# VH-VL binders against C2 domain-containing protein 2 (C2cd2): the designs that were tried, part 37

Target 1, 194 residues: C2 domain-containing protein 2 (C2cd2), of Mus musculus (Mouse) (e9q3c1r45to238)
Amino acid sequence: EPDELRRRESDTLLSWILTRDSWGNQWQAAWVTALNYEAEKRGGPLRLSFQKDPRPQSLQLTVEKVSSVVKSTQEKVVICHVVGETLQFLVSAGPASATGSECQLYDVHLSPFHLKVEFHMEEKREDIQIRWSFTHVPETAIKIQPQAPGEKQALGVNMLSEALEDLFKHLVNAASPSVFLSTKPTQVKEAQSL
Key: E = the ipSAE of ESMFold2; O = the ipSAE of OpenDDE; V2 = 0.75 times the mean of E and O plus 0.25 times the DockQ between their complexes.

## First folded at step 21 (VH-VL; framework fv_patecibart)

Design U6 (from U1 with light chain S91T S93N; at its last look DockQ between E and O 0.11; V2 from the best seeds 0.00; counts 0 for: pae E 16.9 > 2, placed apart)
Fold by ESMFold2, look of step 21:
Structure U6 (fold): chain C 194 residues (1-194), chain A 125 residues (1-125), chain B 107 residues (1-107)
Amino acid sequence: as target 1 above (194 residues)
Amino acid sequence: QVTLKESGPTLVKPTQTLTLTCTFSGFSLSTSGVGVAWIRQPPGKALEWLAHIYWDDDKRYYPALKNRLTITKDTSKNQVVLTMTNMDPVDTATYYCAHEYYDDSGEIWGAFDIWGQGTLVTVSS
Amino acid sequence: EIVLTQSPDFQSVTPKEKVTITCRASQSIGSSIHWYQQKPDQYPKLLIKDASQSFSGVPSRFSGSGSGTDFTLTINSLEAEDAATYYCHQTSNWPRTFGQGTKVEIK
């Protein structure tokens, strides 16, 4: 019984997110910001730079697990684990000292993808903070494909793909993007990187 | 990747105050449900939980030691600090910090899924 | 305060044999118990959470069972690298407590 109530609540929150007019713009921007922050912090000779993908992404999320954390009568957190079909990123990769001609653009797809999503609600606030993080599972396939085939030998196709995959996994596992969405019919708050 | 590392003095004299710092990476203490704990282990003896701090600054202390312990965090530096006053030779132990794992198993508080390497603190004259 | 009592304190076991370690709580803790492995001069490593859920990367020979006050860690076929001290840990109540440990040695 408590798991059914939590699932109904999380389904309602997910439906609310998906019906917001600006969600599509805010969630991807939060991802890109969080990932680029982690890439800058890490440093090293190989640098990734994440770019917003202008292609539309349909976000179909299925709730697998739900839990709740109650901090006080004035604040509540709902945590759910969700799965989606495909998550896409545009990534520029190259040596940290490289110019544009030495950097290669890649399409990176994760399918399926798993997220831990947190809804932070406070009685006095007119917004909800939504924070999420990537959950690594063996079923997730990562596909890395260059966008411009004529530049695919910048670092060696197979070696760069393996190095990119390892670095990408590190960055997505470290990132915890968030957005604030207004509970009034207005624009969402600016996203924050952790 | 999630890592924790303990730092601080390895030798302390009786009555002195011990200050240990846990520096971590790969997670944030601002994430709901996340906690960091301090656990010690006297040589050849069992593990003993000392203190917890959570993302919302909720703090818990082992009752017999609560008057000697203070736990704090600095989220911007990814650090948790434990202070223990009036050290005694019986406090000689390896001190660990650990990340608390949260899972949707229906319990509020989780296991310690990732530990630091530990630091041996010897209390002697 | 909840006392966790492990049995046995020490066990010497022939390779490939089954190891059973018990943990008894002084009051009901539901399934809020976790198991750790600690090898000499190493930090503890999580094996089993919430009585029966294997942690990521833990070999399938490790399993946990029980609820309420009586819990069991089982190593189905002991390997040489499993020689270690094993601890149970409860998170049902404050303060958090550990069992006294069970040392497992290879014969």
Scores: ipSAE 0.000, ipTM 0.427, lowest interface PAE 16.9, mean pLDDT 79
Fold by OpenDDE, look of step 21:
Structure U6 (fold): chain C 194 residues (1-194), chain A 125 residues (1-125), chain B 107 residues (1-107)
Amino acid sequence: as target 1 above (194 residues)
Amino acid sequence: QVTLKESGPTLVKPTQTLTLTCTFSGFSLSTSGVGVAWIRQPPGKALEWLAHIYWDDDKRYYPALKNRLTITKDTSKNQVVLTMTNMDPVDTATYYCAHEYYDDSGEIWGAFDIWGQGTLVTVSS
Amino acid sequence: EIVLTQSPDFQSVTPKEKVTITCRASQSIGSSIHWYQQKPDQYPKLLIKDASQSFSGVPSRFSGSGSGTDFTLTINSLEAEDAATYYCHQTSNWPRTFGQGTKVEIK
């Protein structure tokens, strides 16, 4: 019973951290960076560029499972399986040979999405490394829509959307975003106020 | 079922570099919490931990041998490779790779639950 | 590094007798100690994890106890097949370390 209570408290704290606006901004940037990295690495006939969606996003994450790996008395990794409602990106796509003006901008949505989030903690460090990866589940839907469908692009847009969906699936699965969270006393106090 | 198997040269000359490969099945180094270690045992002697690699590519080495050891993983091939430079007769031993125990149910400490059969490496001129 | 000292180094035991092996750590390691059995010309096998938890498939006659610095592996009613060298192992700190081993022979 005491262990279960501790686990629940831990889950609540972790959930709170993951819902912070500061976290949200950082992790989105990290996703974009990671996705762009993977896109560049893959190469191909299509040039993809990921951008942050300026629209407000609901980053409500629910923690489903928590486990921990103790590497030593001073080193611990907390692993969280989390579920989110919607993950959204902007993706510019065009021929690799094309100039920026020939690229089409797409809205990309994943819903629901599952993540594995790792908190790498070391006692002597003043920061926590947070790394996460996408977990593909059958219920995850991917929606890709052009932001400005031009009349001339109607037929080409559908084909490109399908190709983009497959490519995006690959990239999101390959990406491994990470951020560093400062554990300064001011932040700890905020966490303790829960 | 988790299995590990060591492969590489069984005879190495002094000052040469030893390269051992651990090929495993039944688990993936992409899975969070998974680790693989190298342990050696000189004939008739005790076990000695050499190196460890985690799923997150965190690497640990025995300090006295750190400058001689390199551990790497290829997740796609289910392999872990150990390189040891400047081999000496004193490095003659059976070399094991081992899987670190992982339980999804809670906090895990790094016991080695499954071992390879080991490969005897003799360093001789 | 954490030094693990086993006792005794060697013991010859009559079948059905109780065997006790101790492992002392140079500093407190909580319960982060594991026990292995190694038979001649075989690889080590995990017996006990986290000081007292029996690994899957391990006979009930094997048990582990202790915390902090002093740990014990017990074989209740030794069988002929238990002739082996036993090692304690700590995972509290880096580097990982093993005890020097305890050889158990059958009389």
Scores: ipSAE 0.754, ipTM 0.897, lowest interface PAE 0.6, mean pLDDT 89
ESMFold2 (binder alone), look of step 21: mean pLDDT 92; pTM 0.940

Design U7 (from U1 with heavy chain E107T; at its last look DockQ between E and O 0.51; V2 from the best seeds 0.00; counts 0 for: pae E 2.05 > 2)
Fold by ESMFold2, look of step 21:
Structure U7 (fold): chain C 194 residues (1-194), chain A 125 residues (1-125), chain B 107 residues (1-107)
Amino acid sequence: as target 1 above (194 residues)
Amino acid sequence: QVTLKESGPTLVKPTQTLTLTCTFSGFSLSTSGVGVAWIRQPPGKALEWLAHIYWDDDKRYYPALKNRLTITKDTSKNQVVLTMTNMDPVDTATYYCAHEYYDDSGTIWGAFDIWGQGTLVTVSS
Amino acid sequence: EIVLTQSPDFQSVTPKEKVTITCRASQSIGSSIHWYQQKPDQYPKLLIKDASQSFSGVPSRFSGSGSGTDFTLTINSLEAEDAATYYCHQSSSWPRTFGQGTKVEIK
């Protein structure tokens, strides 16, 4: 059963990666960086700026499909299609000509979301490049709400929310964040017995 | 139905830069695992691999020619472009683009399953 | 760089007879070798992938074998339409390389 073997390998690799502190510290920043790059490249009248959300969150990913590409005897890419239940981003939005006071911070919720995760491995390297991107973005429920819901709100929030959703979908579809994670265990060894 | 077609000049003078475009249909270079290669064949001689580009923008070049070759892609136009500088009469060949084949069963690591018809490029002295 | 050496460079064969073409790699490539047929004025066509797996639509008279460094393409009963040049190709390492070709003609 080749599919079951690939699934077990991807589950082990995904589990190992997700338990690394370096992954937990890097994945959101990498996503924010990739999204901001796409936002700057696209341009337009509405300026978006993605921010790392200081609120803790962890991805809850389930593997749906696994495949692999072997580029040589020493180079392999394992491709996992995964689904997650919920994800949140912080986004600052305003007119591109804004001087700051017209920018509004929004929470963007995604549920469910689908990712293609690629693990790029080379036999001789001590790290793995992990690259991922959204798939099935049209199937993702995206909800946008302003961070300051009290009486003071930016004008036109309802109309701006629809424009933000469309632009966010475009940027998410275009971005492909990545990180490099060390495969080498720390050299700290437990020398003291039980 | 996967197809590829090469286009570009058929006559080039020595020292000029050759630019060839591979236009394809039936697949996307956004699909993980997909690659496109350029292979040439001098008249009456063997096939010679030149360059490769993958969906992840990984690029590979024949080492002796790496300073003369540039491969790029435009996924929105379904195109791969090869640029080769400082052309010489020895570079006279038919140039092919080809789709790289990966069998998901894991039994092969890259055959060229679909080729373009090729374009003969003559470099006249 | 992995060098693929084919043998023979040329052979003229009576119809219905067996044709054997060998490809030797300068280092082990496992089974990462592929065979192509190229008729005059045509692009190459994939025959055999991964040493021994017939590509879709290829006549059963074509078969491949071998592993490591020594590989063979066999045409068990040559037909007139099989007159062509045959190439082996390795995908084990970069750069990708081809053999020098074997031209097969009908006597």
Scores: ipSAE 0.547, ipTM 0.786, lowest interface PAE 2.0, mean pLDDT 84
Fold by OpenDDE, look of step 21:
Structure U7 (fold): chain C 194 residues (1-194), chain A 125 residues (1-125), chain B 107 residues (1-107)
Amino acid sequence: as target 1 above (194 residues)
Amino acid sequence: QVTLKESGPTLVKPTQTLTLTCTFSGFSLSTSGVGVAWIRQPPGKALEWLAHIYWDDDKRYYPALKNRLTITKDTSKNQVVLTMTNMDPVDTATYYCAHEYYDDSGTIWGAFDIWGQGTLVTVSS
Amino acid sequence: EIVLTQSPDFQSVTPKEKVTITCRASQSIGSSIHWYQQKPDQYPKLLIKDASQSFSGVPSRFSGSGSGTDFTLTINSLEAEDAATYYCHQSSSWPRTFGQGTKVEIK
């Protein structure tokens, strides 16, 4: 069935991405960049700064839906709806007027998470642009936890966490991370035939 | 239901810039796979593709007119804008915006399934 | 750019007769050809997509065929309401291009 074939093709693409040596670092970096961009753009009394989580992240994505946009015989975008188990970030939060010492560091987890992933492929290109966005679903739970709550911050931690959750929801929905991965021309051609 | 409507000046003087707006409903340019194009038709002549914009902000222009054309989108307003500089009487035409066919079945090949009514733009001194 | 050449440019046809319009591409475009109907003072309407797939709401008397470089739009048993100009369009490459049109009139 055409749908099964497409799913297989998408799975192949995803597998390819996950096998790339620098994918993990690029993935996280892209999120951090996008989230920080959105945070800065939004502004407000609460300053958020996203950073990479040094802890290993297991990125397992399952494809639920696949579609393709053929822009030309040489250009194709594969769109995948994917589900992952846990997406995690480190977020420094504090007053916009505060110095770095007044900021609290939080662990943020989304589980499960849904993404729309786009593979932008061109025959003449030696790279593939991968862009993705978060899709909010009711099943997604957001967990926010301070990494090291200080004694003085303990009473305000819950209120800040709630505010942070709402803000984070907004930012993650607005963010549009992207990466460029090098590929062999032959692989791109094969992808175009999918 | 998908609808598109062109708006802008119907009379432009030579060398002036034409700005047309396509306002649409029934779809969003935030949706992956969506594309909107501008096509024009001189009176009694054939259709001519001018420009195309995708959800991902990828833009395509007719090469011979590339330097004169700018296409942009405002997703929040459901609008696509076409700007054409240095208008000439030869640019007199009905200008259409059109929605590119989108099938949930997973493949889009670029047919224009829904069109606006078009707006006649006359270039005259 | 890919040039699409339609044939004929014009034809006058008696109702109930079969109408055949051809579109030839300057290079192979697979099945990335689309057909439109445009009546006087109206916007173009999509009839056939991807060479042979009828668009929703299109009467069954309209059909498309072909692949590669040669394509055909067929109107089986022409109706008076089918008086219009028909255009082929390719989406295989950039820039997008249209045929010069075929005007169909009723005798």
Scores: ipSAE 0.756, ipTM 0.890, lowest interface PAE 0.6, mean pLDDT 89
ESMFold2 (binder alone), look of step 21: mean pLDDT 92; pTM 0.942

Design U8 (from S2 with heavy chain W55S I108S, light chain W94S; at its last look DockQ between E and O 0.03; V2 from the best seeds 0.00; counts 0 for: repeat SSSS L91, pae E 25.7 > 2, placed apart)
Fold by ESMFold2, look of step 21:
Structure U8 (fold): chain C 194 residues (1-194), chain A 125 residues (1-125), chain B 107 residues (1-107)
Amino acid sequence: as target 1 above (194 residues)
Amino acid sequence: QVTLKESGPTLVKPTQTLTLTCTFSGFSLSTSGVGVAWIRQPPGKALEWLAHIYSDDDKRYYPALKNRLTITKDTSKNQVVLTMTNMDPVDTATYYCAHEYYDDSGESYGAFDIWGQGTLVTVSS
Amino acid sequence: EIVLTQSPDFQSVTPKEKVTITCRASQSIGSSIHWYQQKPDQYPKLLIKDASQSFSGVPSRFSGSGSGTDFTLTINSLEAEDAATYYCHQSSSSPRTFGQGTKVEIK
């Protein structure tokens, strides 16, 4: 019984953390940075460049299960599975030989998406580091829609889908997107810098 | 006790479609991180990975054969099915299914820890 | 695609002697390498996972080592029943690949 109660409390706490404004303000930039780094590192037949989507996106994230909890005197790491409804990316893509001006812009939608999320908590810190990566991206979960108005594409959608799937699956901890969430209001974080 | 068993035709004519079923027990494909793979071995030659499917429906295929392969699962029947189109005599091999578990800590695929006994499929005529 | 190259292709070895089989990956795979034993007309059996972790029920004379690109399977004192073909397998990335195999015979 106490283990089940702790899990329910952990699920609600972790869900609360993922709905904070500081998370909402930082997650897309972290995604774009990590994806662009990994795309350049891996290379391949396609030239990919991810862009921040100016359209607001509210992630509906649910903590489904806690897969491990590691605790020491100074540190606690919670690793869990998170499910979201829809992720949207803007990606500029073309053949590897193309210049940036010959790449086309695509809307990429993942629905649903599954993440492994790590919450790193230190006893002495007043913030929480959140790191995440995809867990088994389903091939059929990726929808690709060109932003061009009825324009024919230089790329086959299947080639782009395969390249994105490969990239997302190999997004690893060292290059994983991460953010720091303050356990204090955002203005307190700015004041600490002063 | 984890077990897997391959079933299907042992003789197929060129151009026909091969359908193989892996029936397993001792685990569920609804368990997070669990997967089933197909591996083949031509007589006297090395092992060749063909495809896998995981509990979250992650499917991957050997690239050179991607357009000929389809892998599906029926979790309620404890079955995974591999379909391979346009069979050719070079596809004569023993076909195995195997259990695997995704390594969350390393974020990589795992070993094939339990194998079926295999089924020899001959493509002739 | 990550290519695994085993060496040697074949060994004929006196019982009780040490057998060493190497597997070289075309790029770094960390420790995501696994070793299998296959006797004639049998299915492969897992011996070593994750470079050095012995699988359940595997005799202690089998051990694995290495990281990155260079990996080794060692049979410390060869027994007659160890005559088989040995394969390495990488699980670091798709597609999964196997080495070409190393056949070990007695004498």
Scores: ipSAE 0.000, ipTM 0.422, lowest interface PAE 25.7, mean pLDDT 78
Fold by OpenDDE, look of step 21:
Formats: sequence, C-alpha cells, structure tokens
Structure U8 (fold): chain C 194 residues (1-194), chain A 125 residues (1-125), chain B 107 residues (1-107)
Amino acid sequence: as target 1 above (194 residues)
Amino acid sequence: QVTLKESGPTLVKPTQTLTLTCTFSGFSLSTSGVGVAWIRQPPGKALEWLAHIYSDDDKRYYPALKNRLTITKDTSKNQVVLTMTNMDPVDTATYYCAHEYYDDSGESYGAFDIWGQGTLVTVSS
Amino acid sequence: EIVLTQSPDFQSVTPKEKVTITCRASQSIGSSIHWYQQKPDQYPKLLIKDASQSFSGVPSRFSGSGSGTDFTLTINSLEAEDAATYYCHQSSSSPRTFGQGTKVEIK
C-alpha cells in the first residue's frame, strides 16, 4: 500500500511536469528538430521538411508506467511510459530535386501515440534532460492529409500520401528528441504550484 | 530464463585488440533500464568491473582502462561487444558478461543477478 | 573510486558453525552493496542484493546486514557446499568496485 501511494504521487508529479507550458513549447520544437535531422540523414528521392503546427493542441499525456535506474548516488534516470491522444505535425514534401514551389504541405496526425520518456537527473546539474522516443503500438493510427485539399487531388497525391506515411513511420521511430528543463525557479514560479 | 554467453578468442598476442561478444537471451536491451556489464577476473584474483552499457546506450568504463575499452550493443541480435586494445599479459583473465538486476518495482540498483560462464583469455606471445 | 575491504581474507570453518564476513566501504554507500558466492571454477552467483535482500533460490542460512560503510554477510550454519570465495560489490557510484574476496574453506 505504501508503495502504491508513492507510485501514485510520482505519477501525479510526472504528469504535472509533462503538462507544463515550458515543456509544451519545447516539445514541438524538439520533435521538429529531431525529425528534420532524421529526414536529412536518410535522404532519398523525397525531401521532407517538418514544421511547427501554428495551431498547437494541448499536449495531454497520461502516465501508464514508471520505472527508474539508479546509475549512481548522483545520477538517476526515471523512465515513464506515457500515452497521448494526438500528435500533429506539418510536413512539406516534394522531390529532392524540386524547388520550394513544388512541395506540398501535409497535416500528419498520430492517434493515439505512446512514448517512452526518460528523465535524466544528476545532482550536480541545474537542469534535467528529458529524452523521449516513439513506441509503436498497433492501435496508433496515422492520418496524412494535404493542407490544401482543393488543388492537386490527382492520383499522384494518394501515392505520395502512402509513401509519406511509410517514411514518416520510419522517421518517428528513429527520432530521439530531447529538451533540457531548468530546475531553478523561473519568474513564473511554476514550482510553487506543486 | 535469462542466459548470457561469452564468445571470442581465447588467445591474444600482446599489443593486439581483444574482441568479446556477449550473446544473451531472456531479456532485451530495448527494455528500459536494462544493463549489461563486463567483469574480468585474473587467475586466483578478485573480480574487476570493466564496462557497462544501458538500454539507452549510455556507456560506462573503468577509468584506468577507459582509453582501451569500447562497449557496444546490437539490440536486434541480443549482443553486447567489448573491445580492448593493446592487450598485455597482465590482462590475462576470465572475462564475464552479466545482466543487471531489476526489482519488482522496476528499479535497478546495479546488482548482477545473472552471469555468463566466462571465457578465459590468455595474452601471450 | 570506492574501495571495499573485506575481512577476513580467509576462513577455515567447521561445518554447522556460523560464518561472518565483513565488508567496509571507504565512504558511505547507503545500502548499495551486493554479495556474491563463487565456487571453484564457477561463475559468481548473486546471494544478497541491497545489503539485506536475499536473492531468489538462496538458502535461508545466508543473510546480509548493514548500512553506510559497514556490511556483513552471515552464514548461520555452514554447509560443506558453502566452500567458496565471497565478494562484496558496490553500485553506489562509478566505477563499480568489488571487495578483494573472502575464501571460506571447510575443516
């Protein structure tokens, strides 16, 4: 019973951290950076460029499991398995040889999505490194839609969407975004809400 | 059931590089918190920790040997590889790979619960 | 690095007698100490984890105690099969380190 209570408290704290605006703002940027990195690394005939969605949805993550690794008295990693409702990206796709005018913009949605989130804590550090990776589960649906449905609904758009879906699956699985959160009280005093 | 087995050359010449492979089953290095370590034991001597690799690809080395050691993992093959450069007769030892223990709460404190049988590596001209 | 010093280095013990092995750490390590048994020509086997927790399958005659810097492995009634070298190990900080070992022989 005491252990269960501790776990619940930990889950609540972690959930709170994951819902912070500071986290949310960095979250999307980190994904975009990581995905673009992987896209560039992979190369290929299709050029992908990830962008921030100007309509950010509230990131609601639920913690399913928490574990920890004690690497030393001064270093601990907390691992959280989390579930989110929807992960959304904007992706510009076109031939690698094409100019920017030949690229089509797509909305990409993953729903629901599972993540492994790692909190790297070191006693001597004033920040916490948060790293996360996508966990593929069968229930995750990927939806890809052109942002401007009216223009080129040609047979080519569907084929491109399928190719993009496969490529995106690969990239999101390969990506390992990370952010650093300061443990110092910010002017917003977010820590006081705990 | 967790099992580990060391493989590689049993005889190495001085200045050569030793490459040992740990092949394991019953667990995955894709599992969060999992770790595999290499430990050696010279004949009639104590155990010596050499290196450790975690599922997140974090690597740790014995400081005095850090410049000679490289540890890597292949998750798809369930293998961990240790390389040690510039071998010397003093490096003659039984080399073990070991699995790091996880408690029921999902927390690891670094105990080695399962070991391989070990492989004797002799460094001789 | 954290140095672990075991005592004694060697014990010759009559069956059914109590055996006590101590391990002292050069600095406080909380409960991050583990005990291993190694029989001749065998790999080490985990006996006690986290100072006092018996590992699965370990006979009840084995027990561990201590915290901070001083730790003890106890064999309540020595059996002939317990002839082995015992090692303490700390996981509190890197590098991981072992004691020098305690050899237990049967009289």
Scores: ipSAE 0.159, ipTM 0.671, lowest interface PAE 2.5, mean pLDDT 87
ESMFold2 (binder alone), look of step 21: mean pLDDT 92; pTM 0.947

## First folded at step 22 (VH-VL; framework fv_patecibart)

Design V2 (from Q3 with heavy chain Y101W; at its last look DockQ between E and O 0.58; V2 from the best seeds 0.00; counts 0 for: pae E 3.2 > 2)
Fold by OpenDDE, look of step 22:
Structure V2 (fold): chain C 194 residues (1-194), chain A 124 residues (1-124), chain B 107 residues (1-107)
Amino acid sequence: as target 1 above (194 residues)
Amino acid sequence: QVTLKESGPTLVKPTQTLTLTCTFSGFSLSTSGVGVAWIRQPPGKALEWLAHIYWDDDKRYYPALKNRLTITKDTSKNQVVLTMTNMDPVDTATYYCAHEWYDDSGEYGAFDIWGQGTLVTVSS
Amino acid sequence: EIVLTQSPDFQSVTPKEKVTITCRASQSIGSSIHWYQQKPDQYPKLLIKDASQSFSGVPSRFSGSGSGTDFTLTINSLEAEDAATYYCHQSSSWPRTFGQGTKVEIK
């Protein structure tokens, strides 16, 4: 019973952190950075460039499972599984040899998505490192749509979409975004209670 | 079932570099909370912790040997590698790799499963 | 580093007698002490986790107690198969450390 109560409290705290505006803004940037890193690393005939979607995104996240690992008296990692409804990115795609003018911009939607989120806490640190990765990628539906449907896009869009989908699944699976959140005194106490 | 097995040279000359590989099964270093450590034991002496690597690529070393030790993981191969430079006869020991286990409470890990160990002799 | 000091270093015991091994930490480590059994030419085996939790498959004659700096491993009734060296280990701080070991022999 005490463990369940602690879990509930932890879930609430994590849910709160994950719904904060500061988190939302930072995690999107982190995603873009990580995805671009993986895209560059992979290389290939298609060049992908991820961008932030300027449209407001409502992140509805649900925390499913919480666990912790104590590495030392000064180091703790909290691990949780998170489910979200929709994740959206802008992706510029084109031949690797193409100039920027030959790239097409796509809206990419992932739904639902599953994440493993890790909170790395150290007593001597004034910040918490949050890292996350996609899980259960095969259960995630990917929708890719051109942002500006033009006449030239019609003939190759389907084939390109399939290729992009596979590539995107690979990149998403490989990506490991991270952010640092500053801890306020109240937050530190809450984090220690996790 | 969790298993670990150490492999590498059993004879090393002084000043040479020792490379040991721990191959394991029954768990993955991609799983959160998982850790693997290297521990050695000179003949007739006590256990000595050397290095530790976590799933998150966090690495820890025995401070007195830190400049000589490197621990790495290959998750795809289920392997952890320990490199120790400038070997000396004093480094003669049985080298173990071990799985660190955390119970459901998440508090402090213990080495629940060990490899059989490999005796490494440093001699000219 | 946290130094773990075991006592005694050596103990010769008659079968069915009670064996007590102590481990003292140089600083408080809560309950983050673990006990291992190592028989000759074998790898160490986990006996007790977190001062008092028996590991799976460990006979009930083995028990652990203590908190803070002073810990005890007890073998309630020594069996011949219990001849081994026992080590305490702490995982509260880096570097991880072990006690010097206690060798238990059968008379």
Scores: ipSAE 0.815, ipTM 0.938, lowest interface PAE 0.5, mean pLDDT 90
Fold by ESMFold2, look of step 22:
Structure V2 (fold): chain C 194 residues (1-194), chain A 124 residues (1-124), chain B 107 residues (1-107)
Amino acid sequence: as target 1 above (194 residues)
Amino acid sequence: QVTLKESGPTLVKPTQTLTLTCTFSGFSLSTSGVGVAWIRQPPGKALEWLAHIYWDDDKRYYPALKNRLTITKDTSKNQVVLTMTNMDPVDTATYYCAHEWYDDSGEYGAFDIWGQGTLVTVSS
Amino acid sequence: EIVLTQSPDFQSVTPKEKVTITCRASQSIGSSIHWYQQKPDQYPKLLIKDASQSFSGVPSRFSGSGSGTDFTLTINSLEAEDAATYYCHQSSSWPRTFGQGTKVEIK
């Protein structure tokens, strides 16, 4: 029984963390940072640049498979696999020498998507580091679409749709985004009942 | 299936830097819960843990040696590298790398598979 | 640093007899103790993890017990191939530490 009680407390914390507004606010920035790091590290003649999409995005994730790793009596990592309906990115693509106005903007959608999420916890800390990575599964469909279809493209970019998709897949599979979230929620005093 | 092998110089002069490479197969250091450790054993003496690196790039060092040790990984080559500076004859030992095993209960910490070891002698 | 003290340092045992090796930790480590066998000129091999869980392929004559600070490795009926040095190892805290070893010989 004590082990089941601890698991129920852990599941509640995980669900609470994944649904917080602060998580949603940091999610996209973490993806953009990690993906641009991988793009810069890879280099090459074609440059992809990931941008924050100002349009609201829902972060609705279903938690599956939960396990844990205990590194010491003070250090624990909870690992879960999550599934979401749609993951989208705003991506600029062009030759490495091009300026922003010479690049084409794309909307890229992954649906459904699977992530491996790690919650890194240390005793006596007030935050949790959350790291995640993309899990490739055959059900995931990728859709790439120019953001402004029909507009003239002024770029001399020599890029096939297949090449853009392959580069995007490489970067997403290599990225390891992370955030730090506070574990100190606002406390509400319990109303007294008689 | 899972194998590890240590490689590097077998003879090092005092004050020089030792660099050892652990090359492994049958697992990936990108897999959550996986770690690789370095352990040494002076001739006729007990085992001594030196350093550890995890899949998440968390690194740990024996405190008395922390200023002399550096552990890194190259997941694309399936390698972990240990660097130890300012070698001294007392550092003569067999050096092992070992895989850290994860179990279904979430307990962690056993070294389930070891390399064969490489003897490093430090002498003038 | 957690010190692990094994007892005895050396044991000469007649075949088919029981061998008992004790490992004592300088502070509580729960069940985060592991046991290894090292035969002459070989690398160590895991026998028991988490105090009492046998590793895959380990003969049933090997067993482990204990919690907190006192742990025991038992070989119920010693065989000739069991002549080796045995080490305990704790993973409760950093740094990881090993016991000094217990050498078991056939008498």
Scores: ipSAE 0.395, ipTM 0.728, lowest interface PAE 3.2, mean pLDDT 83
ESMFold2 (binder alone), look of step 22: mean pLDDT 92; pTM 0.946

